# Ledger of designs, part 18: VH-VL binders against Probable pyridoxal 5'-phosphate synthase subunit pdx2 (pdx2)

Target 1, 248 residues: Probable pyridoxal 5'-phosphate synthase subunit pdx2 (pdx2), of Dictyostelium discoideum (Social amoeba) (q54j48)
Amino acid sequence: MEELIEENNIKIGVLALQGGFKEHVEMVKSIKHCFSECENKYKYSIIVQEVKSVSDIKKLNPHGIILPGGESTSMAIIASSNNDGENIFTFLKEYIKQGNFIWGTCAGSIMLSNNVDGQKVGGQSLIGGLDVLISRNYFGRQIDSFETKINLNLKFSKNNNNSILLENFEAIFIRAPAILDVIDKENVEIIGEYIVTKKDGTKEKVITAVKQNNIIASVFHPELTNDNRFHQYFVQLVLNNHLIKIKI
Short names: E, the ipSAE of ESMFold2; O, the ipSAE of OpenDDE; V2, 0.75 times the mean of E and O plus 0.25 times the DockQ between their complexes.

## First folded at step 6 (VH-VL; framework fv_refanezumab)

Design a4 (at its last look DockQ between E and O 0.01; V2 from the best seeds 0.00; counts 0 for: summed loop charge +4 (limit +3), pae E 13.2 > 2, placed apart)
Fold by ESMFold2, look of step 6:
Structure a4 (fold): chain C 248 residues (1-248), chain A 121 residues (1-121), chain B 112 residues (1-112)
Amino acid sequence: as target 1 above (248 residues)
Amino acid sequence: QVQLVQSGSELKKPGASVKVSCKASGYTFTSYAMNWVRQAPGQGLEWMGWIKTYTGNPTYADDFTGRFVFSLDTSVSTAYLQISSLKAEDTAVYYCARTGYYGLRGYFDYWGQGTLVTVSS
Amino acid sequence: DIVMTQSPDSLAVSLGERATINCKSSQSVLYSSNNKNYLAWYQQKPGQPPKLLIYWASTRESGVPDRFSGSGSGTDFTLTISSLQAEDVAVYYCQQYYSRPTFGQGTKLEIK
């Protein structure tokens, strides 16, 4: 009975409309080991592919999707093009509602947010689902780009039994947004924070990464570092979800 | 300085529709969310939902997701509540009330004077 | 939804005396990220809309007399009128905005 091993292939799509999708693909490919605190009994393979259309997403049938950073207006325009007769953002809204995992970085986190500071009536199309308020280019108003060390409290389940603290994680901010407030305080878990010193000398705590059930958002760029542990975290979340579903 | 002025009382038959207006003045309309609150005769306050005046996106409380429609005309700083297929149980005073920044500060700092909608045969 | 329960339902207090109104939420309205209690108090006089008195549990709205104060944290909150005036006769409501807004059932304050 030991010789009968259930196969698990974890399929990750990276939305390749515009921006930094190649870096995410390379990071996922670099994952060689199970996340050290989340051992599992099943062998699995990670399949990662760029997806550029609803047809690509359906063909891959991914267990999770990464939305890279980039220029969000350009991505919204491309997503609304006649792309096999279906808008990608509309499809992704349903993908999220069905419980599939999605992670947005930088501009990707803006696209997932239910509220964007300064967005006008009839403004840019969004995917939504993440019940936060996000400010575009928040860190870019203070400094265009910077790197700093932050602590990340990686959360795997609602009860936090297997939470992992990553100390001194290198966070790269490039004209980055910031999450200003959490609206659904019951379901949105804060993974990362940062204290900004404004020009007038006052300090403001902003949120840099969150998890709302199957939605992950980060405003920094882990894909531009040599540390793949945030990508491991996302893949582990996807794997855990997949394993629960196949046992039911 | 800040004022919310609502349209006058309405007397309607069951099955009709009503549209209540709430005109804002004394502040930047699109910097604050507009909420609707119901108070049945002799009863307490019930939040119906809100509309984000910058985006025009409404959110309805669970009990108000059918016959109740929020809308805006930002050119005249006015919010609207439309109730269709009126029922006797819709008889109430309807208030508009503003909250800060898209409702993220969800206390109601200014209220309209209220609009009594009476539904009877 | 977070249920807000006020006590008492009705209160009679002599002019110049202290009035206290309690409000209890079914779960904490203190958000640890910003350390704020998402609680407000309103006064509603007959035939008038509600008027904001207190927000963030203890912050008095501009133009509200000093005799009104709010206190408490988490699940338990109190509105205090330190020296009752004739014009304070009203129904008082607490309201949480930690999640979708909900109101207490109201407390009617009368002169004894």
Scores: ipSAE 0.000, ipTM 0.493, lowest interface PAE 13.2, mean pLDDT 84
Fold by OpenDDE, look of step 6:
Structure a4 (fold): chain C 248 residues (1-248), chain A 121 residues (1-121), chain B 112 residues (1-112)
Amino acid sequence: as target 1 above (248 residues)
Amino acid sequence: QVQLVQSGSELKKPGASVKVSCKASGYTFTSYAMNWVRQAPGQGLEWMGWIKTYTGNPTYADDFTGRFVFSLDTSVSTAYLQISSLKAEDTAVYYCARTGYYGLRGYFDYWGQGTLVTVSS
Amino acid sequence: DIVMTQSPDSLAVSLGERATINCKSSQSVLYSSNNKNYLAWYQQKPGQPPKLLIYWASTRESGVPDRFSGSGSGTDFTLTISSLQAEDVAVYYCQQYYSRPTFGQGTKLEIK
């Protein structure tokens, strides 16, 4: 493999069925090799590619996958006749089980959630894996889209010893879902929260982003900003995991 | 759909230069490495090298150093192969091909239609 | 460079019959870390560019008929066409991408 690689690389797949997949690709491309002061002695290239099928994913063999999209994304994915004979959801389930990293944004976060508000308790999720309760189009009930600043606690490990707090991160919500509750409080890390002021003036706290092992979810759209730090976070997680795997 | 469209056939004299273009469409050009493959008449396929579209950095196979130059115009999603000091043995069909793996050296999932370069006195 | 050697150089097979093309690499193209064989198969028809058929030694490219299959590991690989069709007349190439990409010399497949 050394013959193939002039420098170490991380491969990121972006599911390109619907949504802001192009923006995600661009954001990933803009990422520096290290999120923070590079503790990494190795230089890595970040390779990001669009993937539209299981075949594409297999071809890329990514270390991580981004699931972009809005409300229409879920439907598009569901409606997508996978001509490959292999169901992309099934594949992604296995992909996650294998410990590969996945990040769902907006609709992607819904797809990764084990419990969706409005669905029957215990209902089968499309992909699943994330032990949270998420509400579809939560913010759509109040406002279609909005921008605000949120704080994000980026945890690289279960230990608080390696976390980065991003204050006043610009977050774009587009008919966004909201994580209402964490089911597995032991394993799900809350990355971000936001206090929503409803039209009636009442306030409600919602979770905006979570991490459960190799699963990341955000209900906002970092790809629509000029701030690639969340993407950096994802890539860094992927990188860290990769380094562990290769025993570097 | 992914498509690679190459420039037309070229007839050149020895010592001349040629520049073949490969225009990509249907995908994010800068997300996949582009390869060049040579095929002499009646012969097999030879990997010439690749260029990282996301950095612009080319890598050449050992047999294709010196006279061969890979370049890009990302604004039009186009890769270029320039051959200088053409020789008769450079007569071949030249293909651009997208890497389907790694974004580095790999297999090639999409190909241009090929460009015939004929070098004759 | 890894040298790829195909056998036979040419093959004539009757319609509906099995066609088998072999490819050997001078060194293993199996990566131990992911247990994948960095080998691809291509089909090239006259006047056309090569078409990817198989990658990772055994994964069929989208749109490729089921009659095409790849097998093997390490240094020995096989492309099989279970039931030869008229449209399968072509030159087939194996290609390793474990290191600097190299192709086999090609196998010309014709109808008997």
Scores: ipSAE 0.018, ipTM 0.574, lowest interface PAE 7.3, mean pLDDT 87
ESMFold2 (binder alone), look of step 6: mean pLDDT 93; pTM 0.953

Design a5 (at its last look DockQ between E and O 0.01; V2 from the best seeds 0.00; counts 0 for: pae E 6.5 > 2, placed apart)
Fold by OpenDDE, look of step 6:
Structure a5 (fold): chain C 248 residues (1-248), chain A 119 residues (1-119), chain B 112 residues (1-112)
Amino acid sequence: as target 1 above (248 residues)
Amino acid sequence: QVQLVQSGSELKKPGASVKVSCKASGYTFTSYAMNWVRQAPGQGLEWMGWINTYTGDPTYADDFTGRFVFSLDTSVSTAYLQISSLKAEDTAVYYCARSRYFSYGMDVWGQGTLVTVSS
Amino acid sequence: DIVMTQSPDSLAVSLGERATINCKSSQSVLYSSNNKNYLAWYQQKPGQPPKLLIYWASTRESGVPDRFSGSGSGTDFTLTISSLQAEDVAVYYCQQYYSRPTFGQGTKLEIK
């Protein structure tokens, strides 16, 4: 059926509390949900909307949600202020548990992490769900923001060698966090790594992006580039999951 | 067209405050850092600081702390520079200029705002 | 802060001739992580805002004529105008953004 059935539309919510939510929306609007035209037998329309409250999320009922970068503390405050009786982060915790897809960028990645460096050991993240250790502002002050090329191994399934390697992907880091370690090495897939040479000449390897089931995190900002392939990746994951659910 | 448009010239007395606006158009406002640069009459360029339009966090140069405040209204793609307790030495043209978070030069500049502080 | 020093302070060059402006940084602006020089050149004409000419020490900004070129690495940089045109009369500034941005004092370029 070539006809767009409303029920078959992929809906993406972008949390629009603070940060680069507009950029994410624009990226999603610009993308094709398929890396290859031959991979998808079905044409789906992608609906992307900003969501600012639990009510908004419920209304949209998205298949996936993007958590933009920004200031995590500010986002938390705003989330609390916009509480129509239900906390957004609490809702998102359940949203994730239900198997819906979520992608956090920069501050969003921090919010999804179970362990944040500098916080009390075992401290609860704002949302949580991702079994990694992430360091806030790993790259230091704002002045340490930079752009570089990284490789990304986009994995679509745990069981399938179905991965796409993106070489020399433009990555923008803005006071970026860094994933220092993967706690659950069995379930967390590393999508990207980067060897950082600090100004003092020391070298450290950091993880730039990960996937754990329905949770994706990146410490860089693909939404600030002209490369929408990471967004395509996310949408593809959402689409694949949706197709499974509808038994197509 | 990508452009930054600043507010008009200001004449202020010492001790007063001024707020200069810089409105961006033609691009996604939050995709670029906004810098502020001062140029006194007949003098060179001085970097005052920048504001991260993505996070809203300002960073000030050492010489521009205290009386200088960067702010944003992202809803209208506008950055602001507020100077309080104006001094005669603050007389200068103030520029806003975008950059890619110190990854690139300042590629787009406002037309500048002359602030004159005179008794 | 990194101090940028330009030389000369002023330069007079005949039309069609090569103009060379030098810029020195008090410390290296070469970042080892990406092997890029965090150095830019600007042109400012009277009554106008600065215009970006070069970034990453040698990359020409879009729309900038080919006669403008940047070279150098580490602490020593050069802006070259291969054939001076009348419209090139301006003050030129180098700027580092390796750390908190700082500008050179500027070089006034005039026609001889």
Scores: ipSAE 0.042, ipTM 0.657, lowest interface PAE 2.7, mean pLDDT 88
Fold by ESMFold2, look of step 6:
Structure a5 (fold): chain C 248 residues (1-248), chain A 119 residues (1-119), chain B 112 residues (1-112)
Amino acid sequence: as target 1 above (248 residues)
Amino acid sequence: QVQLVQSGSELKKPGASVKVSCKASGYTFTSYAMNWVRQAPGQGLEWMGWINTYTGDPTYADDFTGRFVFSLDTSVSTAYLQISSLKAEDTAVYYCARSRYFSYGMDVWGQGTLVTVSS
Amino acid sequence: DIVMTQSPDSLAVSLGERATINCKSSQSVLYSSNNKNYLAWYQQKPGQPPKLLIYWASTRESGVPDRFSGSGSGTDFTLTISSLQAEDVAVYYCQQYYSRPTFGQGTKLEIK
């Protein structure tokens, strides 16, 4: 029994460099239920900790990491200057390649993208891995910050019908990026979209959240709301991956 | 009213250069990619490539690398197509057309610019 | 690149009758993540630029008459004009935008 409890003990790191990392920690702590009603089959606990260096990440050995929003250029500078023997972004590249789960919000989603619209030579360091084109401050050119209700189609497994529709999810956009294009349509799944109506009456659709296997990105700030269902989604993905590895 | 207005027709000799302009109005210029499409007399539509109007980064179709250059002046919401070392087979109507990423095809087209190359 | 092939190359249809134009892509233009077909249809009348008629294979652009409809999925698509009008004389193009855009070769529609 005690061994089963330990096998379901999942660990979430929240990168505490900038942005709403405390809010992310509190949202993870508030999680009470699984999405798929798996609670009665497995006993599990969630350990969530802020991490600010490669040493912190290695000590926690998390099954999943959240990259909070903030200002992406500042986050890249802080990641390289935090007096660590190893660059955090370089470590996270390998962490992702090993199949561990990572979720970037707002600036975190920019850091995970393979292509950033308007990136200059010698500019921001990126983690990469997510095969999309993202625009850094897309909404800041028209609307600086706003809140709206959106629908999210949560995807749990690649190429299957295991998805859950979250209706009327409060999405908070703060000078937010937007995903302009999905480059690898076979591996990237769209979770959320938003239709912008311009002053001239034309409509433009942008992507607000995606999943590529173990990489999740959202351009809005769910940690600033009272709705923890996106955090539940990420934790469920991490738990599912852990259970596969231990064959439970 | 959303529209794209192109520069007038051009008559050129082989070896010359031409620069076609495409002025956008009625929408946020940098929110849409600008495509260039060629149509030779009596022929179908041929996508030449597009330019990211926010960054200025062009993408060219394989047959249009080299002599064809896309550029922008975002201060006047204008895209440009420059063709160097003109050949007789460059005689065509050249269209600009805007597109949104992932949402639609090309929803607004310019009126076209006829470029005639003759000796 | 994805090759788009239309059939027929030309057709003549009597006023008020149905016209059908087919388009086949060399690979699927269905994006499984949103279950949408990234295919558009254009009309080009003599001396005019192309005009968008249909996007997402079957969604009519605003201002396009109801007699125009699109159907199909994956690799096989159809544009239908249910009751041909004289003003519908044009060349019709399909175009995919799943990846780098490509056009079909065009279908010339004439009144019989």
Scores: ipSAE 0.045, ipTM 0.567, lowest interface PAE 6.5, mean pLDDT 84
ESMFold2 (binder alone), look of step 6: mean pLDDT 93; pTM 0.946

## First folded at step 8 (VH-VL; framework fv_refanezumab)

Design d1 (from a1 with heavy chain D103R; at its last look DockQ between E and O 0.15; V2 from the best seeds 0.00; counts 0 for: pae E 9.8 > 2, placed apart)
Fold by OpenDDE, look of step 8:
Structure d1 (fold): chain C 248 residues (1-248), chain A 121 residues (1-121), chain B 112 residues (1-112)
Amino acid sequence: as target 1 above (248 residues)
Amino acid sequence: QVQLVQSGSELKKPGASVKVSCKASGYTFTSYAMNWVRQAPGQGLEWMGWIRTYTGDPTYADDFTGRFVFSLDTSVSTAYLQISSLKAEDTAVYYCARVDYYRSSGYLDYWGQGTLVTVSS
Amino acid sequence: DIVMTQSPDSLAVSLGERATINCKSSQSVLYSSNNKNYLAWYQQKPGQPPKLLIYWASTRESGVPDRFSGSGSGTDFTLTISSLQAEDVAVYYCQQYYSRPTFGQGTKLEIK
């Protein structure tokens, strides 16, 4: 068995302040395969670690970060930022600008969004970077928590030639936000949608996941399922980007 | 049946203010946003902006900032357009039109009957 | 803002004949992620508000007669009335909602 090239090690940080960070770590650890031909062409290993501070992130120097959690996650992050000399939000903003990958789930998706419903136009995002309009606790207005099946279109490149459609993916929504609209339709890719039946019986299609360059957001909780394919998708994106950087 | 009923025609002097109402019925008012569209006599349609009915947040088109104010009374499922410091150029028919609440951009499926505002000295 | 340009400005068509109205956008209103064209058509009769006819470029609104159809993609769109009826005399508008909504200048359709 050929030894792994050190340069092909992928490091993933999971922000471990609040939310399902343990579940995310376990999901990443469970990844055994790639979606693309990279599995046959490249040998790599995945290193996943919980990070609780800017210091932890710097030590790990991850290629990608997962932002887990529910509504309490934002509060926890704010609280942690007040205790440390270095603001984690400021750090993550720069982290994203450097082209590193970030994936926000539920509350994490809200933090990454440039526009939050109910806030004044131009309101300050905690992290920002994602050109969408997101609504907090959208599903809480209808149903607090539910499970359903959704379809996800996973694109690994800008060319439609490398995409995978996941049908009937188990999606868990817990007082979930919803992406209401895409602002930058040129750069934001819709990964998933769901038809919501409102209280008045009318139906509305909402966006459940998006990708904009190195930013991924999902309003459902894949980490609470036994299906690691969305995590595989994220890791694959990180891997592809890393390989490009090392000129492979 | 979905209905949008607007207030009656208005005749105003320059410098005055006018408030046009749009009462919605036949659907949940806060489930759909309300747009305003202006049409000058013999001219085309101009999008003025929209207001989110659940939050009350208005968005104005660039040409309709300052003197134009969108507001709501959700208790009676009514949207309002107020125009202050009226000018002769404000003479037009004003329409309210419904769009899906959660989209910042959409087609307008139901329209009010329109309100003629005439500004003359 | 996306500029919408209709052609012609006015059109006279005989009863029972085909009427064709074109609409061009200054940029594409096709969203690649969902492959939908953010384009609508409206009919406005004198003294009445606009009425939605077509949305998503080709989907007919409920209650709209089959003789009305929308086609096109990207920047070029067409509204077609297969057999003009007397009640179809109106001004027709295209509208994009890909970004902040903008309307075409309108096309006046009359009976020849």
Scores: ipSAE 0.014, ipTM 0.507, lowest interface PAE 7.6, mean pLDDT 86
Fold by ESMFold2, look of step 8:
Order: sequence, then structure tokens, then C-alpha cells
Structure d1 (fold): chain C 248 residues (1-248), chain A 121 residues (1-121), chain B 112 residues (1-112)
Amino acid sequence: as target 1 above (248 residues)
Amino acid sequence: QVQLVQSGSELKKPGASVKVSCKASGYTFTSYAMNWVRQAPGQGLEWMGWIRTYTGDPTYADDFTGRFVFSLDTSVSTAYLQISSLKAEDTAVYYCARVDYYRSSGYLDYWGQGTLVTVSS
Amino acid sequence: DIVMTQSPDSLAVSLGERATINCKSSQSVLYSSNNKNYLAWYQQKPGQPPKLLIYWASTRESGVPDRFSGSGSGTDFTLTISSLQAEDVAVYYCQQYYSRPTFGQGTKLEIK
């Protein structure tokens, strides 16, 4: 009823093609307070919906989209089936270029990457935009699934010198990829890292989460934990971007 | 065996256009990015930019925005450099060179033989 | 952009002697996340395209003779030819790939 309250609704779409989209929806719904337990200066509410087609995305007109984990090849096949006659990945490429926020987890992070280790001719369709090199199923070569504690250095903007350190964050890896290299070192900020002990006993440091402007990627599954702080982070980024846009 | 074979030398008048080709063989074309490097007579090497062959997304160095266009024909494993509105200072050898897809790091492991473009009245 | 400065602009070295070429970057090209120096060396003989010699500052490309070695870290790098041979007459370039690639101005190596 009130236009001011409606204008401050933060709309999050969760791409519901395959994988863990329900868990993401519930995690976003669980957000009750501002990030870091601060009180917001501005009133807002969070609306989260599953989106399965370009038509669904257009109807919701979300400020941010979450691309869940799952099987990346299956997601690409479903996306290319052109629900409602439109290719979802092609639409998402433009969505990103318009400055809208997107966060990919696990398979979602692969779909956002510009470079995938071992990609071959006629391989999986990608959305792109994230200037990293990602290795599919990197942790599956070591261990199929595991949980561990990692530190996350949350970055809010390139102009913002502030970051928030989340120590001992519970990270769940399920046949997860790993980011092997950052191509655009000026614009890609590293949020998370992990030291893997390989089968031969050697140790390798890999990147587990990054931010490139409006693109967020994590190789682990925060949606499968009881800790909604990474979802709070994404929503806060979306809110901050929305507030900037309405002031212009 | 990796090979990059470029088109032959070109003699052009100012204001004309030129399209240099770079045909790749001996590897999976779309697994490696293609770079373009200019070398004016008696001068050093200038990185012009690169194109990601999987997506077709080009990146241009600041001095090469506008008149310089990178493109691909993946069906024949060929990258192209088109230069419009040629100027005398565009006289140079133009090299294509690939970057390791897995490393995406920007060092250039294989180079074409170069294409001399001469712009004179 | 990161400016790459080589020294000297040219040098002459006797056959069998050691040649040393320096390269300095205006900013560090060491990426602390992986502890790698994003620096390469190229050799360009007259009338030929450049040829990759060294990447990651010190890793020799396959087929490059052992007399070529790279060293240094951060902002200061060196290409060394331990025993100069006639076929080593060329212009040598360093290149950073930490960010948008840039090349040094080149060092011309001649035989005394």
C-alpha cells in the first residue's frame, strides 16, 4: 500500500533450475537483522522467490540473483532448453552487464567464470563475467565431500577500506571447484582461501570465494549450514547498490 | 605441434582498412586466448589486447580502443585484427600470440610469424 | 599501467662470457596469494618473432638452453646468459603479466 515501503523492498531471485535452490531461499528468509548486528538507518524488507525462466525473472525484477550449487552441466542443459523461448544464460549475461548483483555457489561459480580448466570444444555453456580460472570438481579429485572451518574477509566495495573478518566459518565442500588464479587482479577481491593437502601429501593454497564488483562467487555451500552471514553479506551488497541507484 | 600462421604483408593508403588473419593449428583453439602485439619499425613490443576464444570477448589496451577490432572465426580456428582509418603511424609488424588457457596469466608461449602492414601515400 | 624498465639499452659481451640484463617494474609483480612473480623474458632475433624464454621469473620454457636463467622478485629481475654463444645475438624483452601486460623497452645484446 505505501509506495515508500514498497520501494525499499529488496528482491532476491534464486535460480531454481537444479540443485540447492530451496536451501538458499530458506537462508535468505532467515535474515532478520542487518549485517554485523547493526541497526539499519533505512527501512527495508527482503523478498525472495524462486525463478525458473526469463519470464519469472522479469516479473520479479530482482535486485540480485543467487545461482545455486548443483550439477553445472545439467543446469546448462536446462538453461539452453529456452523456457518460455528465451535463453536464461543469455539474459543473465545482460543482467550482470546492467550492474545487477549475482552470486554463484559451487556449480554457480563455475557458470560465472570466464575460464574453466579443461573446457573443451562444444563444452558446457557459461554465463561468464568473472575473470578467474576455475577448476571443475577440484576437491572431488581429493575428497568427495567435507566440512571445515575457514576465514572469510568480506569486502563491501573497492572504495571502502573496511572489511569484516569472519573467523572459523563453517564451510561445506561437495565435489567443489576451486579458483586457481585471478586474471583481473585489479577488480577481483579475494574473500576466502583454503590450504588443501593433496593425495601425495603436498599442500596447495586455493581460492574459495571472490568478489568482482557485482559478481560474487563461492565454491562452498553456505546454504547448507546454520550460519546465514554469507547470505547477509550478499543481501547487504544488494541493498547498498539499491540505495545508490535511488539516490541518483 | 602448435602453429600460428598469419596472413601476408599489406601495403595500404591512409584512411583504408586492413584485416590481418592468424590461423591456429595443433591445439584446441577455444582453450587458449589470442593476443595481438604491435612492433613499429625499430621499436619495442606493444601489447594491443587479447580475445577470449571461448566467449569471443575482447579486451583492448588503452591506446588501441576505437580503430582496432579483434574477432574470431572458430570454425576455421582463426583470429582477426581489423584496423580502420589507417594512419602512417600504424605502419608496423603485427603479431598474434597465444596465452596458456590453464594459466590465463598473459605470458605468450607461441607467436605467429608477424604481418607487416605498411601505410604510405 | 606497470612500467617495465630494462638496463642496459644495449650491451656487448665476448663469446663464452656471462651476459646480464636487468628489468625493473614500477610496481611489484609478486602476487602474494600464490607467491608467484608474473614476469616473462623473450628473445627476438632479427627478422623473427619473439620467442618465450622464461616465465614465472625463473621457469625455463621447454627447449630453452640451460645457459639462460632468470632470477629476482617483486620489482627487480635479471636474465643471465652464463656462456654467450653466437646464436644468442638478439633483443631481449621482459614482460609483466600481473595486470594488463606491458613490455620493457628491450635490450640489444651483441658480441664484442
Scores: ipSAE 0.006, ipTM 0.590, lowest interface PAE 9.8, mean pLDDT 85
ESMFold2 (binder alone), look of step 8: mean pLDDT 93; pTM 0.954

